# VH-VL binders against Laminin subunit gamma-3 (Lamc3), part 6

Target 1, 177 residues: Laminin subunit gamma-3 (Lamc3), of Mus musculus (Mouse) (q9r0b6r508to684)
Amino acid sequence: HIRSDFRHGAGGWQIRSMGVSKRPLQWSQSGLLLGLRGGEELSAPKKFLGDQRLSYGQPVILTLQVPPGGSPPPIQLRLEGAGLALSLRPSSLPSPQDTRQPRRVQLQFLLQETSEEAESPLPTFHFQRLLSNLTALSIWTSGQGPGHSGQVLLCEVQLTSAWPQRELAPPASWVET
Below, E stands for the ipSAE of ESMFold2; O stands for the ipSAE of OpenDDE; V2 stands for 0.75 times the mean of E and O plus 0.25 times the DockQ between their complexes.

## First folded at step 1 (VH-VL)

Design p08 (framework fv_ponezumab)
Fold by ESMFold2-Fast, scan of step 1:
Structure p08 (fold): chain C 177 residues (1-177), chain A 125 residues (1-125), chain B 112 residues (1-112)
Amino acid sequence: as target 1 above (177 residues)
Amino acid sequence: QVQLVQSGAEVKKPGASVKVSCKASGYTFTSYYIHWVRQAPGQGLEWMGRINPSGGSTKYAPRLQDRVTMTRDTSTSTVYMELSSLRSEDTAVYYCARGEYYYGSGSYDYYMDVWGQGTTVTVSS
Amino acid sequence: DVVMTQSPLSLPVTLGQPASISCKSSQSLVYSDGNTYLNWFQQRPGQSPRRLIYKVSNRDSGVPDRFSGSGSGTDFTLKISRVEAEDVGVYYCMQGTHWPETFGQGTRLEIK
């Protein structure tokens, strides 16, 4: 698996935005502050890029630390490669948690050509082309989201790889209280 | 457009069970809780319980917890509420309502913002 | 269970005049996150309840400006600045802070 656990810093992740200057990330031992403005994306370091065909049908897993009374914003994962781009939404949401305590939330994104749009998803051949030379993997949000999201921390990003003869894996078990 | 559409009226005998459905459309079904609230004729509103459509976890009102069961089918964006061992005092209009956004406390802004049209359940011999 | 007590239970009002409904909770509705989860609903005859106010004072989309909510802790008020014929119905306060969720007994607003 390819991981960023942010234990010793931002691990090469960067905020990128079209038409604005690059902003520094806010890091702590607990993770990266996931405070993205409109049009900003949190972009993965090189270790998540390149030939990622072994991750086809496997999840990208984000682990968030949510403060008491906080909520994560809606999060999407953007992939670019071989001149193609695709945005993915979480495959499922975790069960609700006790909001009195800081809590961990996991979001899973299946790396497959399926989309929510009425328009057809990328053909499998094109998606395999995208994964054969991944040039960007980015996290973005649709803004503030419902409620208090300013203190949400990104604690871990995992890009899952499977055996070369793998089947499409279902999402890992959800964190349920 | 966010909508909740409920199943039709039911007439049941005491001791029977009733299962009411609530079909969601116009939003991401698994992102919001669904609550069930009932109202006896000429009476006030009574909260029955809630379900998280993503994981299926439920929380029921203490007075009803041994008789009520809530389930969902994510493929049809439908929540079900089943009430067993029916009594005449269970005669009511049963409503489903969209609950809080799944991601926590800031999501209470969506708490019961959209309601179904109601399902009349009559329990009589 | 948290008991929600409304007064008055019956509220006859002359068209164009203001109306006020009180709601009191048996314990504080301030949640650990600092928010107060007190909602107001309107139910017109033969219709489903409609949310008017959430988190004490936030008016829902499409709700006329003449409706306002206020209060804190255990004491809350819904005000209608000028009653219109379409306001006939039953009004409920409701708390979402404590499980199980509970409603007030309802206030029936009628035009005199």
Scores: ipSAE 0.000, ipTM 0.463, lowest interface PAE 16.1, mean pLDDT 79

Design p09 (framework fv_ponezumab)
Fold by ESMFold2-Fast, scan of step 1:
Structure p09 (fold): chain C 177 residues (1-177), chain A 120 residues (1-120), chain B 112 residues (1-112)
Amino acid sequence: as target 1 above (177 residues)
Amino acid sequence: QVQLVQSGAEVKKPGASVKVSCKASGYTFTDYYIHWVRQAPGQGLEWMGRINPSGGSTKYAPRLQDRVTMTRDTSTSTVYMELSSLRSEDTAVYYCARESDWDYYGMDVWGQGTTVTVSS
Amino acid sequence: DVVMTQSPLSLPVTLGQPASISCKSSQSLVYSDGNTYLNWFQQRPGQSPRRLIYKVSNRDSGVPDRFSGSGSGTDFTLKISRVEAEDVGVYYCMQGTHWPYTFGQGTRLEIK
């Protein structure tokens, strides 16, 4: 798997507006402040990009820290590659919880097409083509600004890879019996 | 570098109010909850409540809810704890403490404590 | 309120020997996120409390590795593998899973 845990800094993530780096990220030992404004997105470093076909049908997992009095804004994952682009919503919403304590929640974004009529992503072929040369992986939200009691921190991002398809046995000359 | 500095000792009469301050430095004041915990002489620790300095939202221990008020001043990075209708049983050392983020739980940085004595 | 019960309340130990403190909660401390918010604090005479352990078994920065935490659900232990003179003080467990936050009554560790 490919991960950013933000323990030692922003790890190459950047706030971008229309593809251009705009303002510095706010980082702490807890993670990155998800204080995105309208038109801004949080863009992944190069290690998440390139050939990610092994991630087809697997989740991207975001771990967020939500303050006791706060709620996560609507979060979407934007993917671009091979001339294609799409936005994904979480595959499930976390259950509502008592606001008495801060909580960590995980949002999973399944990297595959859905059957639902109202929100159909790209056909399978196009989705796999997009993942063959991923050029952007970004997190965006409703544009809620930072510096409010509902501040949310991004603590971890994981791009999950399936086990590689089992290879045929190597030639006998290269294997000891 | 992260530091919480509290106001000095207070001596109050029963029925009075006391207001203790806690000044934060070395970190972003609005990113962390501040808790108040007290300790009567020779006794254990008692949680009183907490404040979110960003929005000013508070949560108080039910036993103290009617007498305690927590506030903050973002311009001075200071939190305040006011306890009213003081009784002799409120004699204690009062601590402010920063709640660490989710990876580091509980109160990771504590003030030096403020002794409050309630006597006639 | 969740009641936190420590034992023993007084713990005389011989210098260089191990020490162990138990903490039991009246309710499970597993939060809905799967984490267990059980902390251990040390208070040396005349000083503010200092956190040693968070989430059952994680040591805070600067805490010596002779301190370890373990447990699950409602039954937790703080262990000092080899007690040193500087370890004298009162040790408190604390739960943050249920509001209001509650502390154990404390265990006073003394060198005999």
Scores: ipSAE 0.000, ipTM 0.448, lowest interface PAE 17.5, mean pLDDT 79

Design p10 (framework fv_ponezumab)
Fold by ESMFold2-Fast, scan of step 1:
Structure p10 (fold): chain C 177 residues (1-177), chain A 122 residues (1-122), chain B 112 residues (1-112)
Amino acid sequence: as target 1 above (177 residues)
Amino acid sequence: QVQLVQSGAEVKKPGASVKVSCKASGYTFTGYYIHWVRQAPGQGLEWMGRINPNSGGTKYAPRLQDRVTMTRDTSTSTVYMELSSLRSEDTAVYYCARDTYSYGLDYYMDVWGQGTTVTVSS
Amino acid sequence: DVVMTQSPLSLPVTLGQPASISCKSSQSLVYSDGNTYLNWFQQRPGQSPRRLIYEVSNRDSGVPDRFSGSGSGTDFTLKISRVEAEDVGVYYCMQGTHYPYTFGQGTRLEIK
């Protein structure tokens, strides 16, 4: 698994914004302050990039520390690779917790096509192609959180891999023989 | 700039078919769903269906499924909506609208075409 | 099909006063991913619809902060804190959680 636990710093994560100056990250031993503004994304370091096909069907897990009375902000995970881009929403809701004190919450983002309640699933080929050469992995918020997202800490990011020795064959749609 | 430009007004007889086009520009055509929504004069909005321009996959409103066909041409970044067996009740303004299909169910309809008036009269 | 019910259907408002529109769905709009796909659209006379709010409470780019959305599950509200002359038009809620996607019947906002 590839991890950032922020114990010794920001670990190469950066706030990026289209056409504007980068802001410095606020770090503590508990994590990074997720104070993203309009148009800003928190971008992953190089270790999360490249060939990530072993992560197909596996989650990206964000561990957050949420203030008392708060809830996780609406977070999206943006992936770019092989000329493609897509956004993922959490595949799992955080379990109810005592909100009287700060609490840890995990958000999971499954790296696979989302099954609509539809007969036509999204193209598997594009998702797997994107993961074959991942060039960006970024955390974005789709709007303002109901729990005052400026006080939420990002404590850990994990990119989960299937068994490391498992060989993933390209799907039939990747080959044109 | 992102825009959707639709074909011009049509007048058809009952029983005929109409094919409306929607040309996309200013974004990656295959990265977004295109929905079709119609509006009868003085009435509300009715969703007709959507197409995935990348795969050509479609999902239609069940009430219209036997009469509506959606297609696309990726070389011209154009989506088509054909409605057959026209009735006077099909008189409406027909809109195309862009929606995100990033893996995560974002149904935004953030950009709309200008609309195509289709009049069905004897 | 999911039925979307708006109230009121006709909303006369004095300039500068607040306005509120209710939207109720026949089924929960919370999807299995935990997100709620409830959107609000504005249609000014003679124009195409314009998205105002997506996913319950998020304002689209360029939408003034006097517009706000709220709600959960099956009960949603669009509020305008101070109605301006340019706000005249028909407002629609729309659900994207269940196929087929459905719109409310529309609320016509008029200046009195």
Scores: ipSAE 0.000, ipTM 0.501, lowest interface PAE 11.6, mean pLDDT 79

Design s01 (framework fv_siltartoxatug)
Fold by ESMFold2-Fast, scan of step 1:
Structure s01 (fold): chain C 177 residues (1-177), chain A 121 residues (1-121), chain B 107 residues (1-107)
Amino acid sequence: as target 1 above (177 residues)
Amino acid sequence: QVQLQESGAGLVKPSETLSLTCGVAGGSFSGYYLSWIRQPPGKGLEWIGEIDHSGSTSYNPSLKSRVTISVDTSKSQFSLKLSSVTAADTAVYYCARGDYYDSSGYYFDYWGQGTLVTVSS
Amino acid sequence: DIQMTQSPSILSASVGDRVTITCRASQSISSWLAWYQQKPGKAPTLVIYKASSLESGVPSRFSGTESGTEFTLTISSLQPDDFATYYCQQYNSYPYTFGQGTKLEIK
């Protein structure tokens, strides 16, 4: 798996020069501050790029620390490679949690075709071609509006790779075969 | 440097729909929260609503039943429609770019020049 | 809705004077307040954000302070270009609300 945990800095993640507010990306040892502003684009460092075909059908996982009363901001994952571009929404909603205290939540973005495409879904062949030479992986955020008392911290980003098929061990039994 | 410019009809008849467009130049449209703000002649400022590049909107509750804001990212523009207008809707209409500093809400660092819309028969 | 009350409505002053304009929120807005300057026939321009942060390019004679729900804009030595109407805006809660404006006019 490829990971950024932000323990020692922004880890090469960058805000795009165009389309960002004048306030720069903020870092702490707990993670990158996502101020719930709209239109932030966080671009991944080179370790997330290149040949990522082993990640087809696997999730990109974002771990967020959400303040009391808060919720994860609307987030999209954008992928570019081999002249193709694709935007994904989270594949699953975070588990319901007590909103009275700070909590950690995960957003998962499944790297495969989806009916959520604005046009026809990207064919499997084209999706795998995009992953064969990934040139950009970025996180796009939208604001949740004023009145929010806390900020969301991006604590970890994981690009998951497929594991090779493991042993097909039959269930253990009291009678040895 | 971001520049915003309003355009649209300066005269609208009562009961019709007021329609304005804001063009964004000098920077990427994506990454901005864009608002419409109005000012009746000789009076103060009233926030109408905001939109981001994905089309997510928030409206002033006092206007929500009549207002629609939409975005066209391919043209770097966003638009305001206000239905069922009356003389009370006569105002200078501004588009403005939102920015923040550690907050969930926005202050406005760039404004269009404003366009006067008069509601009269 | 959060109500923003500005005082005074009209302030008469001379070049070189120190002037202070006040804005009070009807409830807590933390530091989420901006000040704008509007000259006749022109769009508003940002002066101060986050209660006390000076916008880039704005002269250092402008400053902002906060104390609870009370906010002030101070101009330490008025210049001719400073005669304008000033508005405060809270951005703590929807809908965003503005003060009624303070017209700073020449004596």
Scores: ipSAE 0.000, ipTM 0.506, lowest interface PAE 12.4, mean pLDDT 80

Design s02 (framework fv_siltartoxatug)
Fold by ESMFold2-Fast, scan of step 1:
Structure s02 (fold): chain C 177 residues (1-177), chain A 122 residues (1-122), chain B 107 residues (1-107)
Amino acid sequence: as target 1 above (177 residues)
Amino acid sequence: QVQLQESGAGLVKPSETLSLTCGVAGGSFSGYYLSWIRQPPGKGLEWIGEIDHSGSTSYNPSLKSRVTISVDTSKSQFSLKLSSVTAADTAVYYCARGYDFWSGYSDAFDIWGQGTLVTVSS
Amino acid sequence: DIQMTQSPSILSASVGDRVTITCRASQSISSWLAWYQQKPGKAPTLVIYDASSLESGVPSRFSGTESGTEFTLTISSLQPDDFATYYCQQYNSYSYTFGQGTKLEIK
C-alpha cells in the first residue's frame, strides 16, 4: 500500500492550477486543509505514480476530518497516464453522522472503468494502459457544491495494491476436476 | 491579538527596488497566508502576492517578473521587494493575513496593517 | 483572471435606509468572496467572508447573499458610521481580484 498520512508535512503533495502559480498548502498535525478553488487540483507525489496495475479494482481511500456543522465537499479523483485521463467519483459514501461534533469520514474510489463511478468510462484495455504508466493522480472538487471545502482536513490518502499471490496447494479435502 | 505593521522607505527612485517589511506581533505565521496588497492614490485595491510560513509563494502574474516575497520566521516578519519601479508603483502598500485553520474565512483578509505610502519620484 | 464588477459605483442614501451593493464575478467562484469596508485614510476592514458569514464584531445589520455569480451586501438600516467605500474580493483563484469599489455617501 502507498500512503500519505501528513504527520511530518505535506509529503510532496502540491496544489496545481492550469496557467496559475502554485498555491501554498496549509498543513497542521491534523492534516492538509483541503481548500481547493476553481481550476485547482491537489496532485500526488511520485510515489503514487508509475506502474500501478496491481491497484486495478482496488480502492484509493481518502480520510477526511470534518468540523462540527460541516460537510465533505463533492470530491473526484483524476487519473492520467499513457495519454489518457479518467475522473472517478466515490464508490463508497460515509453513513450520515451527528453534525454537532468533529468527525472523520472515508471516501473510497475504486480504480476501475465503470460507468457509475467514472465520468468518461474507458475500455478495459485503455484503462490498463493508463495504469501501466500513471503520470498524475489528483484530487479535485466537482459541480455545484457549497463552499465547505476550506473547512475539511485531508488526513490520509491510501492507494491500495493487490499483493501478488503465489500458487498455493488446495486443501486436502477438495475434489479435483 | 495579532497585529501587522508595515515598515520601509517611503520614497524610492525610478528604476530602483522598493523594499518593505511587515512585522507580525501577538501570534505566529502557522495556519495562515500573508499577502501584500497595494492601492494607488484614489484608486482600488490590487493583490501583489502571498506567502506561507514555509516560504511558498504565489504572485500576481502582472507583477511576477518584478516581485519577490520572503519570510523570516525567526524575526516574525515577511518582506516585499518590487524591482524596476516607476511612477505607476506609487501606492499605499498593505500587508494582510488570510485564513486561519477553522476560522471559516478561506483566505479572506481578516487582519490588515495600517498601510504605508511609497512614492516613486526622482 | 476573474473580473469582479461592482454596482453601483456611487450610492447616495440616508440614515435608516436599506441599501444593497452588488458584485458580479466573470466566472464561478463558489462562495469564495469577501466584502470589505474602507473609510478615508484607513485600511480596509473585513465585513463578510465566504459570501454570507458575518465577521466577528460587525453589526448584525450587515448581511451577504449569493446567487450563482451574483453577490450582494445589504445594510438593513444605515447608520452614520456605515458611510464608506465597500469592496468585494474573490479568493477562488489566483490572482485574487477586487471589485472597483462602491462609494456609499450621504444623500
Scores: ipSAE 0.006, ipTM 0.502, lowest interface PAE 9.9, mean pLDDT 80

Design s03 (framework fv_siltartoxatug; at its last look DockQ between E and O 0.04; V2 from the best seeds 0.00; counts 0 for: pae E 11.5 > 2, grease 20.2 > 18.9, placed apart)
Fold by ESMFold2, look of step 2:
Structure s03 (fold): chain C 177 residues (1-177), chain A 121 residues (1-121), chain B 107 residues (1-107)
Amino acid sequence: as target 1 above (177 residues)
Amino acid sequence: QVQLQESGAGLVKPSETLSLTCGVAGGSISSYYLSWIRQPPGKGLEWIGEIYYSGSTSYNPSLKSRVTISVDTSKSQFSLKLSSVTAADTAVYYCARDEYDILTGYYFDYWGQGTLVTVSS
Amino acid sequence: DIQMTQSPSILSASVGDRVTITCRASQSISSWLAWYQQKPGKAPTLVIYDASSLESGVPSRFSGTESGTEFTLTISSLQPDDFATYYCQQYDSYPWTFGQGTKLEIK
């Protein structure tokens, strides 16, 4: 698996905009401050990129620290690769917890077609093609989330790798036509 | 209560370097972005650039080749140097603090009083 | 660079009037827009952030709205202290840019 936990720095993560961005990323030993402006994304370093086909059907896991009285903002995981782009929504919502104290929350994004945003124009099997040459993995939040009483931190990002496939159906063949 | 104050020479000769310092009092500079913004007399505002307390900078591309912003955390000060000035650089120069929140981004809630710098022979 | 276009450049009004000032962005900036008030010889002061949120200590007669790329500052009943120049500023994308200003003058 591939992991960033930020105990010793920003781990190569950067703010990325539609153009060139030089805005510094705010980092602490507890995580990255999750506060993006419009047109900005938090982009992953090279270790998350390249041929990631072994992660198909597996989650990307984000661990957040949410302050008392707060909730995680809406988050998308955005992927680019092999000339394709797509966005994912979380595969499940985190369980309710006591909000009077700081807490850690995990969001999971299955790298599978069922996690795509509803209006994607991409062709069948685009997910596995995209993962064969992943050129960007990015985190984006909407400009409006639930109420906040303080800062939300990104504490960890993990890209999991698959062992033998659990799907019982025969493997689909990809055709580029 | 955070207060910002600009200081430096009010008159600079053409082709020389404009140098200003902003002192930050009544609060910490850690965890904030600090910006320089200028306003030519009777005209609008132009963002020059910003610095984070760690020393990381971002500059307006239109000025990047001539601008340097620095921070001295031991003195709670940050500075602007603008090289090779011309009459077009005559302006009131402001330092400002960026409010930063996860959902709000970068707007300027505290401004210095501003200092006029005139470029003239 | 994102261009911010304000209108009108100069607005004449009387105490008690309802006044609107507009700012249009050259591309989508979501809600990442602030409004500033500047009086002669003074630094700008923040009035509205995030397009519609009122800064602490600003009178409730000020409000902000947005529609697409068009943003509006409204003063519902103009008071003598409100005569000033107003600027919008986007903070969606570098470089941060300001509108050219709207001077609000007494009629």
Scores: ipSAE 0.006, ipTM 0.483, lowest interface PAE 11.5, mean pLDDT 78
Fold by OpenDDE, look of step 2:
Structure s03 (fold): chain C 177 residues (1-177), chain A 121 residues (1-121), chain B 107 residues (1-107)
Amino acid sequence: as target 1 above (177 residues)
Amino acid sequence: QVQLQESGAGLVKPSETLSLTCGVAGGSISSYYLSWIRQPPGKGLEWIGEIYYSGSTSYNPSLKSRVTISVDTSKSQFSLKLSSVTAADTAVYYCARDEYDILTGYYFDYWGQGTLVTVSS
Amino acid sequence: DIQMTQSPSILSASVGDRVTITCRASQSISSWLAWYQQKPGKAPTLVIYDASSLESGVPSRFSGTESGTEFTLTISSLQPDDFATYYCQQYDSYPWTFGQGTKLEIK
């Protein structure tokens, strides 16, 4: 898998603020501070891009730190490649939080044809093409929201592969070679 | 080095439309917020509005009804139109591009040198 | 809109002086506050962002602090190059708004 843990820097990620607020992204060893309001786009570095077909059907995992009583803001994952783009919603939501202390939660985005922006899923062929030449991967968030206090941090991003990156995986029947 | 340069007519008649263009050299406008700011002579700064390279805009409500900001990524430029101008619109107009380098933690904003637009009959 | 009240409007000081400019927001803006320096006939240049972060290339004698809705720009020891007009700006909520400015002039 490919991972950013933000322990030693932002690792090539880029930020663009949207909505009602515009700010530079703040980084710490604990993670990237997500925006308070409006929304943000976090663009993944090149190590997440390229041929990512081995991640088909696998999750992209975002690890967030949320304050007491808090919850992750609405987040979607945007993929772009081969002239196509799609947005993914979390396939799993975190369990209810213990309101007494901060906690880390994980959002998983299953890399599959379903798109939030489309009335119907992409044909598998097109989605595979997208993954074969992933040119952009970005996290879109609406921010913490006015109902939340404290800081929400992005602590880790992990692109999961079905096989180890360093090993040659047998081609799946769906993979075009 | 990224450089911005405003261009357009420096004199506009009342009730006409102010039109300016900002050219961005030495860098891209893609993935950046591009803004217009103005400053009347001897006065403070006023944010006019901004546009993302995809076309999304945000305007100052005080000017929204008269302002149009557009972008041309193919020419690496963005423009400002302000209709129904009056003497109150006389100002130095600046274009700007924001940038944050998450690797270094520094925030940058690149400004043009500004262009004076005088509204006079 | 969020109003930024900047004070003083004019500040006379001497080289070597420690000076402070204040900006107060009409409502909470978190830390989304920038300070700009502007010299006559020139575009503003960013000095401080996120209330206390020093812009690259800006001398360390500049600093920014925040307390609630009050923000300060401090120059620990004025240099000749520091005499200019300074503006605060909030970027918490649209529309972005500026303070009215503080002209820092030689006493």
Scores: ipSAE 0.020, ipTM 0.595, lowest interface PAE 7.6, mean pLDDT 85
Fold by ESMFold2-Fast, scan of step 1:
Structure s03 (fold): chain C 177 residues (1-177), chain A 121 residues (1-121), chain B 107 residues (1-107)
Amino acid sequence: as target 1 above (177 residues)
Amino acid sequence: QVQLQESGAGLVKPSETLSLTCGVAGGSISSYYLSWIRQPPGKGLEWIGEIYYSGSTSYNPSLKSRVTISVDTSKSQFSLKLSSVTAADTAVYYCARDEYDILTGYYFDYWGQGTLVTVSS
Amino acid sequence: DIQMTQSPSILSASVGDRVTITCRASQSISSWLAWYQQKPGKAPTLVIYDASSLESGVPSRFSGTESGTEFTLTISSLQPDDFATYYCQQYDSYPWTFGQGTKLEIK
């Protein structure tokens, strides 16, 4: 799997407006502070890009830290590749819980072309083309008002891939593992 | 800078009520949790309980039947009462204030210097 | 209650040594763990919070790590001022609980 845990820095993630970096990202050892403004996206580094077809049907998992009693803002994942673009909503939302400390929640975004979760749904063939050469993976929010005005911490981003059993064993001819 | 200071009687007789007050200067108690922690001589730390400035309390289950914490926002102070004391309650008593940030959660940022309370006849 | 167990209870070391003390939680506490230093006759002072974040003003020779329910405090090169008792504290769930303490003493 491909992941950013932000333990040692922003890991190449950047805030972009219309594809141009406009302002510094706020970082801590616990994660990135998400305070996106209208028209801004948080853009993934190159390790999340390129041929990601092994991730078809698998989740992108965002781990967020939300305030006590809070809910995550309306986060969306935007994918670009092969001249195509698609925005995905989380497959499910965690329910609010009354806790004394901030809590970590996970948002899962299934990498699929479903009409119910995707803006501007794509035929399967076109979505496979997009994943064959992913040129952007970005986090953005469509929310405004009170539910959007709180800050949350992005603690981890994981791009999940299907790992075939046959590929887990190294070739018998390797002198080292 | 924020400063916390404990005050109250340093000697309490067995079976009586221990009463301490913590004054908070240089900072607010509004929207903060305020805690009492104790340490018997030569031993470790034990959390007693906390109060939110609105009056909501949480107590250590081991002490809950004997502990009352109250807050006076107009005087920027909070107080501890521990009833039916015994020699086992002899300890240095500290007050502390939680700090909050989304990054760090709530943790004790400021502690008082501590005050020794001896339970002896 | 979440039980915090420290090891060792007493650690003898010399100036310049690298020392590590461990704290184990009886259940998951995420990263909601702090380390305190207590010098004789003084109140505890915060060293590490959120398992690995160094408190402002604390020397960089102090560091914290986490692995599941196991947490460590490491001092990379002991200085005379570091001889003290160290306590871990979980602040995940009520009641807040402390480890029993590790006394770092001169060898």
Scores: ipSAE 0.184, ipTM 0.594, lowest interface PAE 3.8, mean pLDDT 83
ESMFold2 (binder alone), look of step 2: mean pLDDT 90; pTM 0.928

